# VH-VL binders against q9h9l3: the designs that were tried, part 365

Target 1, 176 residues: q9h9l3
Amino acid sequence: PRKMVAIDCEMVGTGPKGHVSSLARCSIVNYNGDVLYDEYILPPCHIVDYRTRWSGIRKQHMVNATPFKIARGQILKILTGKIVVGHAIHNDFKALQYFHPKSLTRDTSHIPPLNRKADCPENATMSLKHLTKKLLNRDIQVGKSGHSSVEDAQATMELYKLVEVEWEEHLARNPP
Below, E stands for the ipSAE of ESMFold2; O stands for the ipSAE of OpenDDE; V2 stands for 0.75 times the mean of E and O plus 0.25 times the DockQ between their complexes.

## First folded at step 17 (VH-VL)

Design GG33 (framework fv_fezakinumab; at its last look DockQ between E and O 0.88; V2 from the best seeds 0.00; counts 0 for: pae E 2.5 > 2)
Fold by ESMFold2, look of step 18:
Structure GG33 (fold): chain C 176 residues (1-176), chain A 120 residues (1-120), chain B 111 residues (1-111)
Amino acid sequence: as target 1 above (176 residues)
Amino acid sequence: QVQLVQSGAEVKKPGASVKVSCKASGYTFTDYYMHWVRQAPGQGLEWVGWIDPDSGGTMYAQKFEGRVTMTRDTSISTAYMELSRLRSDDTAVYYCARGDYSYGYEFDLWGRGTLVTVSS
Amino acid sequence: QAVLTQPPSVSGAPGQRVTISCTGSSSNIGAGYDVYWYQQLPGTAPKLLIYDNSNRPSGVPDRFSGSKSGTSASLAITGLQAEDEADYYCQSYDFSLEAWVFGGGTQLTVL
């Protein structure tokens, strides 16, 4: 079987009125939840809004952060050829300016069997926080200090494991 | 009406630059990447690059790096491709095409193309 | 030379089946990237014909079908009709070039 990793990114606001999401942290974990990558990343554009309440990113994190171009190269080398699990993962790929094979992508925000286990509508988009609370009995993203991308990547992998056998069989019968 | 409307044909001399526009209508401009694809007379399709209208981020094919600039104006839902230091082999029809980045990467909507002719 | 390789031309009589191959490499189709097919009628813009290897957009007849295996893909056209005379392009993403890549195109002639 192809190796599997989970990714989570934190973004800050750049561009006009801080509405553009730019990558400021990325964490990648293996199947067991061990950290393969965890770096603060300096966007190439001026940061307008650190979004600290959600991102956990503060000015101090940017002082020695890895420049985006360098971090992107490191991250893409880890992702290439692997099944990549994430939550609303298209946002992470967009922030990386990256296209991953659809057949190697797993998005826990859009897996019907996972929603079913959580007693949620099967085709609804569910938040990571909600799924993690319902299915893993864990509270993540607690308080106003922001998210931990390591914690979120680990939770995403554990959520996928709950449906991995069923969903991988489904995808084998119904290739994207 | 979902469509991409491109600017008219251009005739340019070698060494000049050209800026082609592509106006989107009938869909949310910032929800899709905008790709540029060119086709020289009697030749195949060649990908030039993309712009993310949301962020303004761009990616260019290596062949065009340093000569192409893609921009957009979200207030009028318009993408632009500017190609500088034109040569005769830049003569081509230049298409804009939208592409998804989330759940399908197909180019499902194309402009009609803009002929750029580079000659004396 | 195009990153994806297609035969320059193919021909068939009305009613026949034809196939158009698209050969890539380990950095594109072989890496798991999907294949897209476009039809270009003379004097017109390309039109999406097949996406995600085998899916048809609304309005594309089911006599057009696509498949992918290993580093290659194939477009099949059954029940060939005069209106199918066009150029056909395959497309995929190449991670080493960080670029969308097209095949060189195949001119289909209906005899």
Scores: ipSAE 0.687, ipTM 0.888, lowest interface PAE 1.8, mean pLDDT 92
Fold by ESMFold2-Fast, scan of step 17:
Structure GG33 (fold): chain C 176 residues (1-176), chain A 120 residues (1-120), chain B 111 residues (1-111)
Amino acid sequence: as target 1 above (176 residues)
Amino acid sequence: QVQLVQSGAEVKKPGASVKVSCKASGYTFTDYYMHWVRQAPGQGLEWVGWIDPDSGGTMYAQKFEGRVTMTRDTSISTAYMELSRLRSDDTAVYYCARGDYSYGYEFDLWGRGTLVTVSS
Amino acid sequence: QAVLTQPPSVSGAPGQRVTISCTGSSSNIGAGYDVYWYQQLPGTAPKLLIYDNSNRPSGVPDRFSGSKSGTSASLAITGLQAEDEADYYCQSYDFSLEAWVFGGGTQLTVL
């Protein structure tokens, strides 16, 4: 059995009009939901828009944040060789400038049986908040002060565990 | 039509710089990474680096770090690769190639190549 | 030096089967990264032939097939035709180098 972790990243806006998403926090949890990594990360570019309502990131968090290059090295060391679970995980990998093997990637925004269990169309892209409420009866991303990437990573792992047996069997028969 | 159109052949002296362009059309320029790959005469393919047209972020092969600069202009859907301090062994065809970063990494669309000749 | 190892040449007669190997290591193919194959006809840009180990793009005939096991991959060409005479390159990602890497290429000669 290969080790499994779940990841969730928070991004801030950099570049013209804050259009570019730059990594500003990353949380990684193990199969049981224990935190393996949780750090604020300093983008190399000037932050134009903290996106605080969604990211939970404020200027104060950047004071002692880990520089991007160092944080990236730490994160990639944890992800290498593991099955990595995330929600719309391609955004996280893009922010990390990282290519993870597709055969070791599990994206809870693109798992048809998970949508089916939530009474949603199989090919729709449902939010993490919606799936977590529907399938785990848990409210995440509550309030107006931003999301917890730890909470999101934990919810993502729990969602995957609901379809793990079925989906791993599907992938064995239909390799990506 | 989905295509990548590269600039024409260049002849340079050792020590000069060259800037090759790659114009994308028929798809959303910022949805794909742009890779650069070179091929010396009679030799194999060698990856130079990639640029993310959306962020402007880049990653270069260690061999080219400090000599290569990749940029893009999103207003005209064009990527650029500039190689400086040219040596005779930089003589090669330079290709741009499109690669997805989400669910598929294959270089599924290639430019026709730009021959760069470095000679005295 | 190429990071992935391919034989420099293979040959076959029309109608025959040839296979081209691609040997990697634990930092690339062995780490679970997919293998891609490209065909390069003389004087042309490389063309994607196989993606994600064994999948064919639209327009690639089924006589081309790919497989992957452990740290290695193979490209098989059945029903060999004169038009198949080309260079073939495998490609994968290497996490230690943080680089896309190619095999050295294999020249296929149709006798």
Scores: ipSAE 0.809, ipTM 0.915, lowest interface PAE 0.9, mean pLDDT 92
Fold by OpenDDE, look of step 19:
Structure GG33 (fold): chain C 176 residues (1-176), chain A 120 residues (1-120), chain B 111 residues (1-111)
Amino acid sequence: as target 1 above (176 residues)
Amino acid sequence: QVQLVQSGAEVKKPGASVKVSCKASGYTFTDYYMHWVRQAPGQGLEWVGWIDPDSGGTMYAQKFEGRVTMTRDTSISTAYMELSRLRSDDTAVYYCARGDYSYGYEFDLWGRGTLVTVSS
Amino acid sequence: QAVLTQPPSVSGAPGQRVTISCTGSSSNIGAGYDVYWYQQLPGTAPKLLIYDNSNRPSGVPDRFSGSKSGTSASLAITGLQAEDEADYYCQSYDFSLEAWVFGGGTQLTVL
């Protein structure tokens, strides 16, 4: 079986009005929650909105941030060949300008058994925060200091582990 | 109607540049990548690159790096592909194609193509 | 030259079954990337025929089916009809090239 990692990214606003979401931090953890990667990333464009309340990113974090192209290379090296777990993970991949095999992708925002376990509609898109609270009895993304991508990645992995056996069996029986 | 409308045929000299446009309608322009694929006469399909209309981010095939520039104007839902330093072997029909990134990657919508002829 | 290998041509009589192979490598199909198939009728733009290895978009007859195994994929057409005469291309993504890649195309002739 392939190694499994979880990823979470934080974005800042770029572009004329800051409406463009640009990668500013990426965290990757292994199956046990150990941090494999956690770097602030410098977008190629000027940051208009740090979105600190949500992203946790501040101007000071960009002083020694890793340039996007370099960070992307580092991240892709880690992700390649892995089963990658994330929440609404397609946004992370988009921010990375990266395509991961769908068969090796696990999006915790689209796992019916996970929602069922949380007493949520199976076809609903639930937030990571809600699922984490309901199933792990843990509060994440609290306060006004912004999110921790490490914390979110760890939570995502732990959530997936709750339904891993069932979901992997389902995927095996229902290949695309 | 969901469609991609491309600009008309172009005839260029070697060394010149060509800029092909692709106007999207019937869907949210920024929700899909815009890919460009070309096909030389009697030949197969060749991927040129993609642009994310939302961010403006691009990725090009290595073969075209340094020679191709993809841009977009979100106000008119139009993507552009500019190819410079044209050669005779750049003669091809150039297609724009919509590609999903959320649930699939398939190119599910294609323009009718733009013939670019490069000749002395 | 194409990253994915297809037979240049296949042929069949009406009503027959034909198969078009698409051979990739460990850096694309074998890496887990899905295979897509496109039909290109003469003088027209390609049309999505199969996505995610075996799924048919709306409007595509169930005569068309796709499969994937290992580093290869296959398109099967049953009940071959005259209107099926076209070029068929497989497509996938290659992580080593960081590029979407196509097969060389297969010309299907209906005899």
Scores: ipSAE 0.916, ipTM 0.948, lowest interface PAE 0.5, mean pLDDT 96
ESMFold2 (binder alone), look of step 18: mean pLDDT 93; pTM 0.948
OpenDDE, look of step 18: ipSAE 0.904; ipTM 0.943
ESMFold2, look of step 19: ipSAE 0.572; ipTM 0.861
ESMFold2 (binder alone), look of step 19: mean pLDDT 93; pTM 0.948

Design GG34 (framework fv_fezakinumab)
Fold by ESMFold2-Fast, scan of step 17:
Structure GG34 (fold): chain C 176 residues (1-176), chain A 120 residues (1-120), chain B 111 residues (1-111)
Amino acid sequence: as target 1 above (176 residues)
Amino acid sequence: QVQLVQSGAEVKKPGASVKVSCKASGYTFTDYYMHWVRQAPGQGLEWVGWIDPDSGGTIYAQKFEGRVTMTRDTSISTAYMELSRLRSDDTAVYYCARGDYSYGYEFDLWGRGTLVTVSS
Amino acid sequence: QAVLTQPPSVSGAPGQRVTISCTGSSSNIGAGYDVYWYQQLPGTAPKLLIYDNSNRPSGVPDRFSGSKSGTSASLAITGLQAEDEADYYCQSYDFSLEAWVFGGGTQLTVL
């Protein structure tokens, strides 16, 4: 079968009133949860709002951070040709300015069997934190010091593994 | 109504610049990419580049890199494409088209086009 | 030159079936990227005809269908009508070029 990775990105606020989400950290893990990539990334625009409570990013992390253009090249080399798992992954691809083939994309926020296992409505968009707590009995994104994109990527891969066989069979019969 | 309204036809001399506008209405401007596509008389479609109106981020086709600049003004839901150092072979109809970035990616809504004529 | 290859023209009589091919490579259609088809009537902007390989937008007759296999895609038009006379373009994404790419276009003539 084709190689599979999971991705999670942290964004900071740029642009007017900090309303634009710009990539500031990216973590990629392999099928077993081993880290393949984890770097702080310097946005090309001025950071207005670090969104630290959620992103975990502070001004200190931007010192010696990898410039966006270079980081993007590194990340895309890892993602190309692989099945990429994420949660609300369209936000990560948007921040990367990247188009990944739909047939190779797995979004754990839009997998009905996963919601069913969590006793949630199949058509609802549930948070990563909620699904991880319900299905893996693990608390992620705890406290007010920000999220770990490594932790989120690892949790996302583990969640996908719970429905992998069922979902891959579904996709083979019903291509996206 | 959901539509893209483009600026009117332009006639330019070689070496000049042209700036075409595309005003969106009837949908949330920042929820879709804006693509620019051109078509020379009697020829096929050629992708020029795209802008994300939300972030202002752009990607241009390699052929136009260094000559094209895409911008937007979110307060008036308008996207712009400026092409500099015009050549006679830049004569074409320039279209804007919206693209969905959430599992769609299709160009489902197109402007009517702006004819740019470059002649000496 | 276009990145995706289409025949420059195709023709058929009313009521017949025609097929328009779109040939890509390993960096676009072969990499798993979806194929889109556009119809362009003379003097008008292109109109989305098929998205995500085989899906029709509302208002597009089921006489139009799309398919994809390997590095290629096809647009099939059955029950040809005079109003189908137009140029047809395929489109996909190319990860090597980091660009949306079009076929050269196919002119359909209804005899």
Scores: ipSAE 0.743, ipTM 0.892, lowest interface PAE 1.2, mean pLDDT 91

Design GG35 (framework fv_fezakinumab)
Fold by ESMFold2-Fast, scan of step 17:
Structure GG35 (fold): chain C 176 residues (1-176), chain A 120 residues (1-120), chain B 111 residues (1-111)
Amino acid sequence: as target 1 above (176 residues)
Amino acid sequence: QVQLVQSGAEVKKPGASVKVSCKASGYTFTDYYMHWVRQAPGQGLEWVGWIDPDSGGTEYAQKFEGRVTMTRDTSISTAYMELSRLRSDDTAVYYCARGDYSYGYEFDLWGRGTLVTVSS
Amino acid sequence: QAVLTQPPSVSGAPGQRVTISCTGSSSNIGAGYDVYWYQQLPGTAPKLLIYDNSNRPSGVPDRFSGSKSGTSASLAITGLQAEDEADYYCQSYDFSLEAWVFGGGTQLTVL
């Protein structure tokens, strides 16, 4: 069996009008929810919009943040060869400028059995907050101080574990 | 009409630089990566690099690192590839091709190619 | 040399089957990255023929099929026709090179 981790990233706005999403924090947890990586990351471009209400990132977090190139190397070393779980994970991989094999990627926003358990349409994209509340009876992303990427990564792993057996069997019979 | 339109053929001397353009139309330019692939006469396809038109982020094949620069202008949906310090073995047709970054990485749309000839 | 290995040429008669191999390694196909196939007719740009190992874009006939096993992939063409005469390229991603990589290409001759 291949090792499994869950990832969640926070992005800030760079570029014209802050419309470009740049990596500013990354959290990675193992199968049991233990933190393997959690760092603030300094984008190479000027931050126009911290998006603090959602990202939880402020100017103070950038003071000793790990430069993007160094952080990316550390993160990719952890992800390579592992099954990586995330929610709308393509956004995280885009921010990392990283192509992870589809056969080793699990996106909890695109797993029909997970939506079915939550009484949601199987082909809809449901938010992490909604699925976590419905299936784990837990509130995440609470308040106005922004999200915790550690909390989000932990919730994402727990959600995947609810469907892991049936989804891995599905993927073995129907490779992506 | 969904298409990629490339600039015309170029003839350059060794040591010069060339800048090839690729104008996208019929789709949202920032939703796809733009790849550059070259093909020397009678030879195979060789990946040069990609640019994310949304972020401006780039990755280049190690062979071209330090000689290639990829840029884009989102206001005119155009990607550029500039290759410097040209050698005779850089003679090739240079293609731009779009690739989805979100779960589907295939190059599903290609420009018609730009012939760059490097000769004295 | 090319990172993915293809035979330089294959040939077949009309109506027959040909198979083109694409051999990779543990850093690309063996790492789980999907394989794509492109057809290039003389004087034209490559055209996507197969994506994600075995899927066909709309407009590609079902006599073209792809498969992947371990570190290798294969393109099969059944019911060979004269218009299939072209160069065929496989492609995947290599995580150690951080690069999209192509096979050296296979020239298919129909005679």
Scores: ipSAE 0.727, ipTM 0.896, lowest interface PAE 1.3, mean pLDDT 92

Design GG36 (framework fv_fezakinumab)
Fold by ESMFold2-Fast, scan of step 17:
Structure GG36 (fold): chain C 176 residues (1-176), chain A 120 residues (1-120), chain B 111 residues (1-111)
Amino acid sequence: as target 1 above (176 residues)
Amino acid sequence: QVQLVQSGAEVKKPGASVKVSCKASGYTFTDYYMHWVRQAPGQGLEWVGWIDPDSGGTHYAQKFEGRVTMTRDTSISTAYMELSRLRSDDTAVYYCARGDYSYGYEFDLWGRGTLVTVSS
Amino acid sequence: QAVLTQPPSVSGAPGQRVTISCTGSSSNIGAGYDVYWYQQLPGTAPKLLIYDNSNRPSGVPDRFSGSKSGTSASLAITGLQAEDEADYYCQSYDFSLEAWVFGGGTQLTVL
């Protein structure tokens, strides 16, 4: 069987008025939720907006942060050849400037059976916080100090595991 | 109508640079990557690189690293590819093509191409 | 050389079936990346013919079909017509090169 990991990234605002999302932290966990990677990452361009309320990133985290090019290389070595689970994962891949095979990608924001279990419309895009509360009875992304990408990656893996058997069977019969 | 309109043919001497434009219309310019692909006379397709019009981020094929620069102007929905230190073997038709980065990676819309001739 | 391998030419008579192969490696098609096919008529830009291995854009007739297995892909054209005479290119992504890669192209001649 192929190994499976879950990823969550935090982005800061760069570019004009901080409108560009640049990678500033990445967390990767294995199937059991153990941390494989968790680093603060220094964007190659000037940070205009730390977006701290959501990202949890502060100027202090950038002091010893891994430069983007080096972090990207480390992350891609972990992701290559694995089934990668994420929530709205296209944002993470875009921030990494990375193309992962669609057949090995699982996006918990686009899995109809998962929405069905949460009593949500199958075609709606539900937040990670909502799905985690509804299906795992757990509050994540709590407070005003920003999100934990480790916590988010762990929750994402646990959500996927609720539908894994059903969804993998569906994908085997209906390849993308 | 959804289309990519490229600038006209160019004739350059070896050592010069060329800048080709690609103007997008009929869709949201920042929702798609813009790829550049070239084709030498009688030869196959060769990918040059991409630009993300939203972030301005770029990635170039190893062969062109250091000679190609891709930029964009979101106010006029136009992407640019500049190739410097031209050689005769850079003679080719240069195409821009859009690619979705989120849920599909196919090049579903192409410009008509810009012929760049490099001769002494 | 091109990263993906295609036969340089194929030929068939009207009404017949031809197949065009596209051979990759473990860093592209074998890594699970999808295959795309483009048709190029003389003097024109390439046109997307097949995406995500086997899907057809609107306007592409069902006599064109794609498949993928292991490190290779194939384009099948049934009921050959004179207007099918063109160059055909496969394309995928290569993670080791970090590049979109094309096959060398196959010239289809309708006899």
Scores: ipSAE 0.792, ipTM 0.909, lowest interface PAE 0.9, mean pLDDT 92

Design GG37 (framework fv_fezakinumab)
Fold by ESMFold2-Fast, scan of step 17:
Structure GG37 (fold): chain C 176 residues (1-176), chain A 120 residues (1-120), chain B 111 residues (1-111)
Amino acid sequence: as target 1 above (176 residues)
Amino acid sequence: QVQLVQSGAEVKKPGASVKVSCKASGYTFTDYYMHWVRQAPGQGLEWVGWIDPDSGGTDYAQKFEGRVTMTRDTSISTAYMELSRLRSDDTAVYYCARGDYSYGYEFDLWGRGTLVTVSS
Amino acid sequence: QAVLTQPPSVSGAPGQRVTISCTGSSSNIGAGYDVYWYQQLPGTAPKLLIYDNSNRPSGVPDRFSGSKSGTSASLAITGLQAEDEADYYCQSYDFSLEAWVFGGGTQLTVL
């Protein structure tokens, strides 16, 4: 079988009024939840809004942050050829300027059996925090100091493992 | 109503630069990547690069790195491709094409193309 | 040189079936990237014909179908009509090149 990893990225605001989302941290964990990658990343554009309440990114994290192009290369080497799990993962791939094969992508915000287990409508997009609380009885993204992308990636992998057998069988019968 | 309108044909001398525009209408300009693809006379399609109109982020095919620059102006929903240090083998029709980044990576909407001729 | 390999030409009579192959490698189709097909009528821009290996956009007749297996893909056209005369291009993504890549194109002649 192909190896599986989970990813979560944090974005900061760049561009006019900080409305553009630029990558500022990326965490990748393996199937067991061990950290394979976790770096602060320096956007190529001026940071207008750190969005610290959500991202957890502060100016101090940028001092030794890996430049975007270097970090991207490191991250893509980890993702290539693997099944990549994420939550609303298209946002992470967009921030990475990366195209991962859809057949190797698993988005926990778009897996009907996962929503069903959480007593949520199958076609609704539920937040990572909600699904994690409902299905794993765990509180993530706690407080006002920002999210941990490591915590989010670990939770995402654990959520996927709840439906892995069922969903992989579904995908084998109904390729994306 | 959903369409991409490109600037008109250009004739340039070797060593010059050309800037082609692509104006989007009928959809949210910042929700889709804008790709540039060229086609030399009687030849196949060749991907040049893309820009994310939302972030301004770009990525170029290795062959064009250092000679191509892609930009956009979100206030007028227009993308630009500038190719410098033109050679005769840059003679081609240059297309802009819309690509979704979320659920589909296909180029589902294309401009009509801009012929760029590089001669003498 | 094109990264994906297509036959330069195929031909068929009206009403017949024709198949156009698209051969990739482990860095593109073999890596799991989807295949897209475009039809280019003489003097026009390419038009999306098939996306995500086998799906048809609205307005594309069901006599056009796509498939993918291993490192290769195929476009099948049944019930050939004169208006199908065009160039057909496959496309995918190549992670080693970090580029969208096209086949060399196949000219379909309806004789």
Scores: ipSAE 0.629, ipTM 0.874, lowest interface PAE 1.9, mean pLDDT 91

Design GG38 (framework fv_fezakinumab)
Fold by ESMFold2-Fast, scan of step 17:
Structure GG38 (fold): chain C 176 residues (1-176), chain A 120 residues (1-120), chain B 111 residues (1-111)
Amino acid sequence: as target 1 above (176 residues)
Amino acid sequence: QVQLVQSGAEVKKPGASVKVSCKASGYTFTDYYMHWVRQAPGQGLEWVGWIDPDSGGTFYAQEFEGRVTMTRDTSISTAYMELSRLRSDDTAVYYCARGDYSYGYEFDLWGRGTLVTVSS
Amino acid sequence: QAVLTQPPSVSGAPGQRVTISCTGSSSNIGAGYDVYWYQQLPGTAPKLLIYDNSNRPSGVPDRFSGSKSGTSASLAITGLQAEDEADYYCQSYDFSLEAWVFGGGTQLTVL
């Protein structure tokens, strides 16, 4: 049987004017929401913008953070061969410089039946916070001090589980 | 016109470096990865690496790591591949090819190729 | 040597069906990575023929079809025409090599 995990990454701004998104934290949870991985990650480039309001990353988190190349190797070992669930997951894979098989990728920002259950337009890209509140009656990403990638990964897995049977059947009939 | 226009043929001596350019037009340069693929005369296709024009991030095939450098200039929508310490077996047509990262990974648009000949 | 294995050549007469195989391993096609096919006419750059195992770009006729099973993929060409004479390459991603990988190419001769 194929295992399923959910991932959420936090990015900081590097490069000119902090335009580039670089990996600074990654959390991975299993099907039941147990944490398999959660580390702060040191980008190889100078951090221009911590984006703290969204990332929750501060300078203190970079002290003793795992270097990018080492963290990437650890993360990819966990993701390889598994169905990986995320929200706007293309951004996470891009930050990891990683190509995951599309047939094993589930993006909760692009699942029409999930939006339908939330009374949202099927083709809209809804935020994780909105879908979680609407479908799970739970507030995540509360406050202005940044998000918890563990909380986000857990919420993402729970959201996917609401449509898992329906969506897996759809994918079997309509391969990506 | 969606196209990739590559620089002209080069003849180099062993030990020299070559820099091939690939100018994109007709699409948003920073929305797609740029891959480099080579083909020796009468041989198959060999992937060299990619550059993300948005971030400037690069990833190279192991056999080219240390000899290849990929860069881009977003102001002129141009990607570059520089290969150093050239050997005779680097003689090949070098292609740039556009790859989507968000919704697919296929190389859906290719340059016409740049022949690099390495001979003494 | 190429990472994905293709027959070096295949031939057929006009109107016939030919199939070109592409054999991978557990680190590429077997890991679930999609297969892409490219057609290369003599003296030209490769052209995308099939993406994501079985999908055709606009302008590619439906007599070209792709399929994938296990660690292998196939390109089928029905109603073979003289202009199909070309080299055909399969491509996928290999997570162990962290590289896009190609087959060695198959030369199609139309008799």
Scores: ipSAE 0.789, ipTM 0.906, lowest interface PAE 0.9, mean pLDDT 92

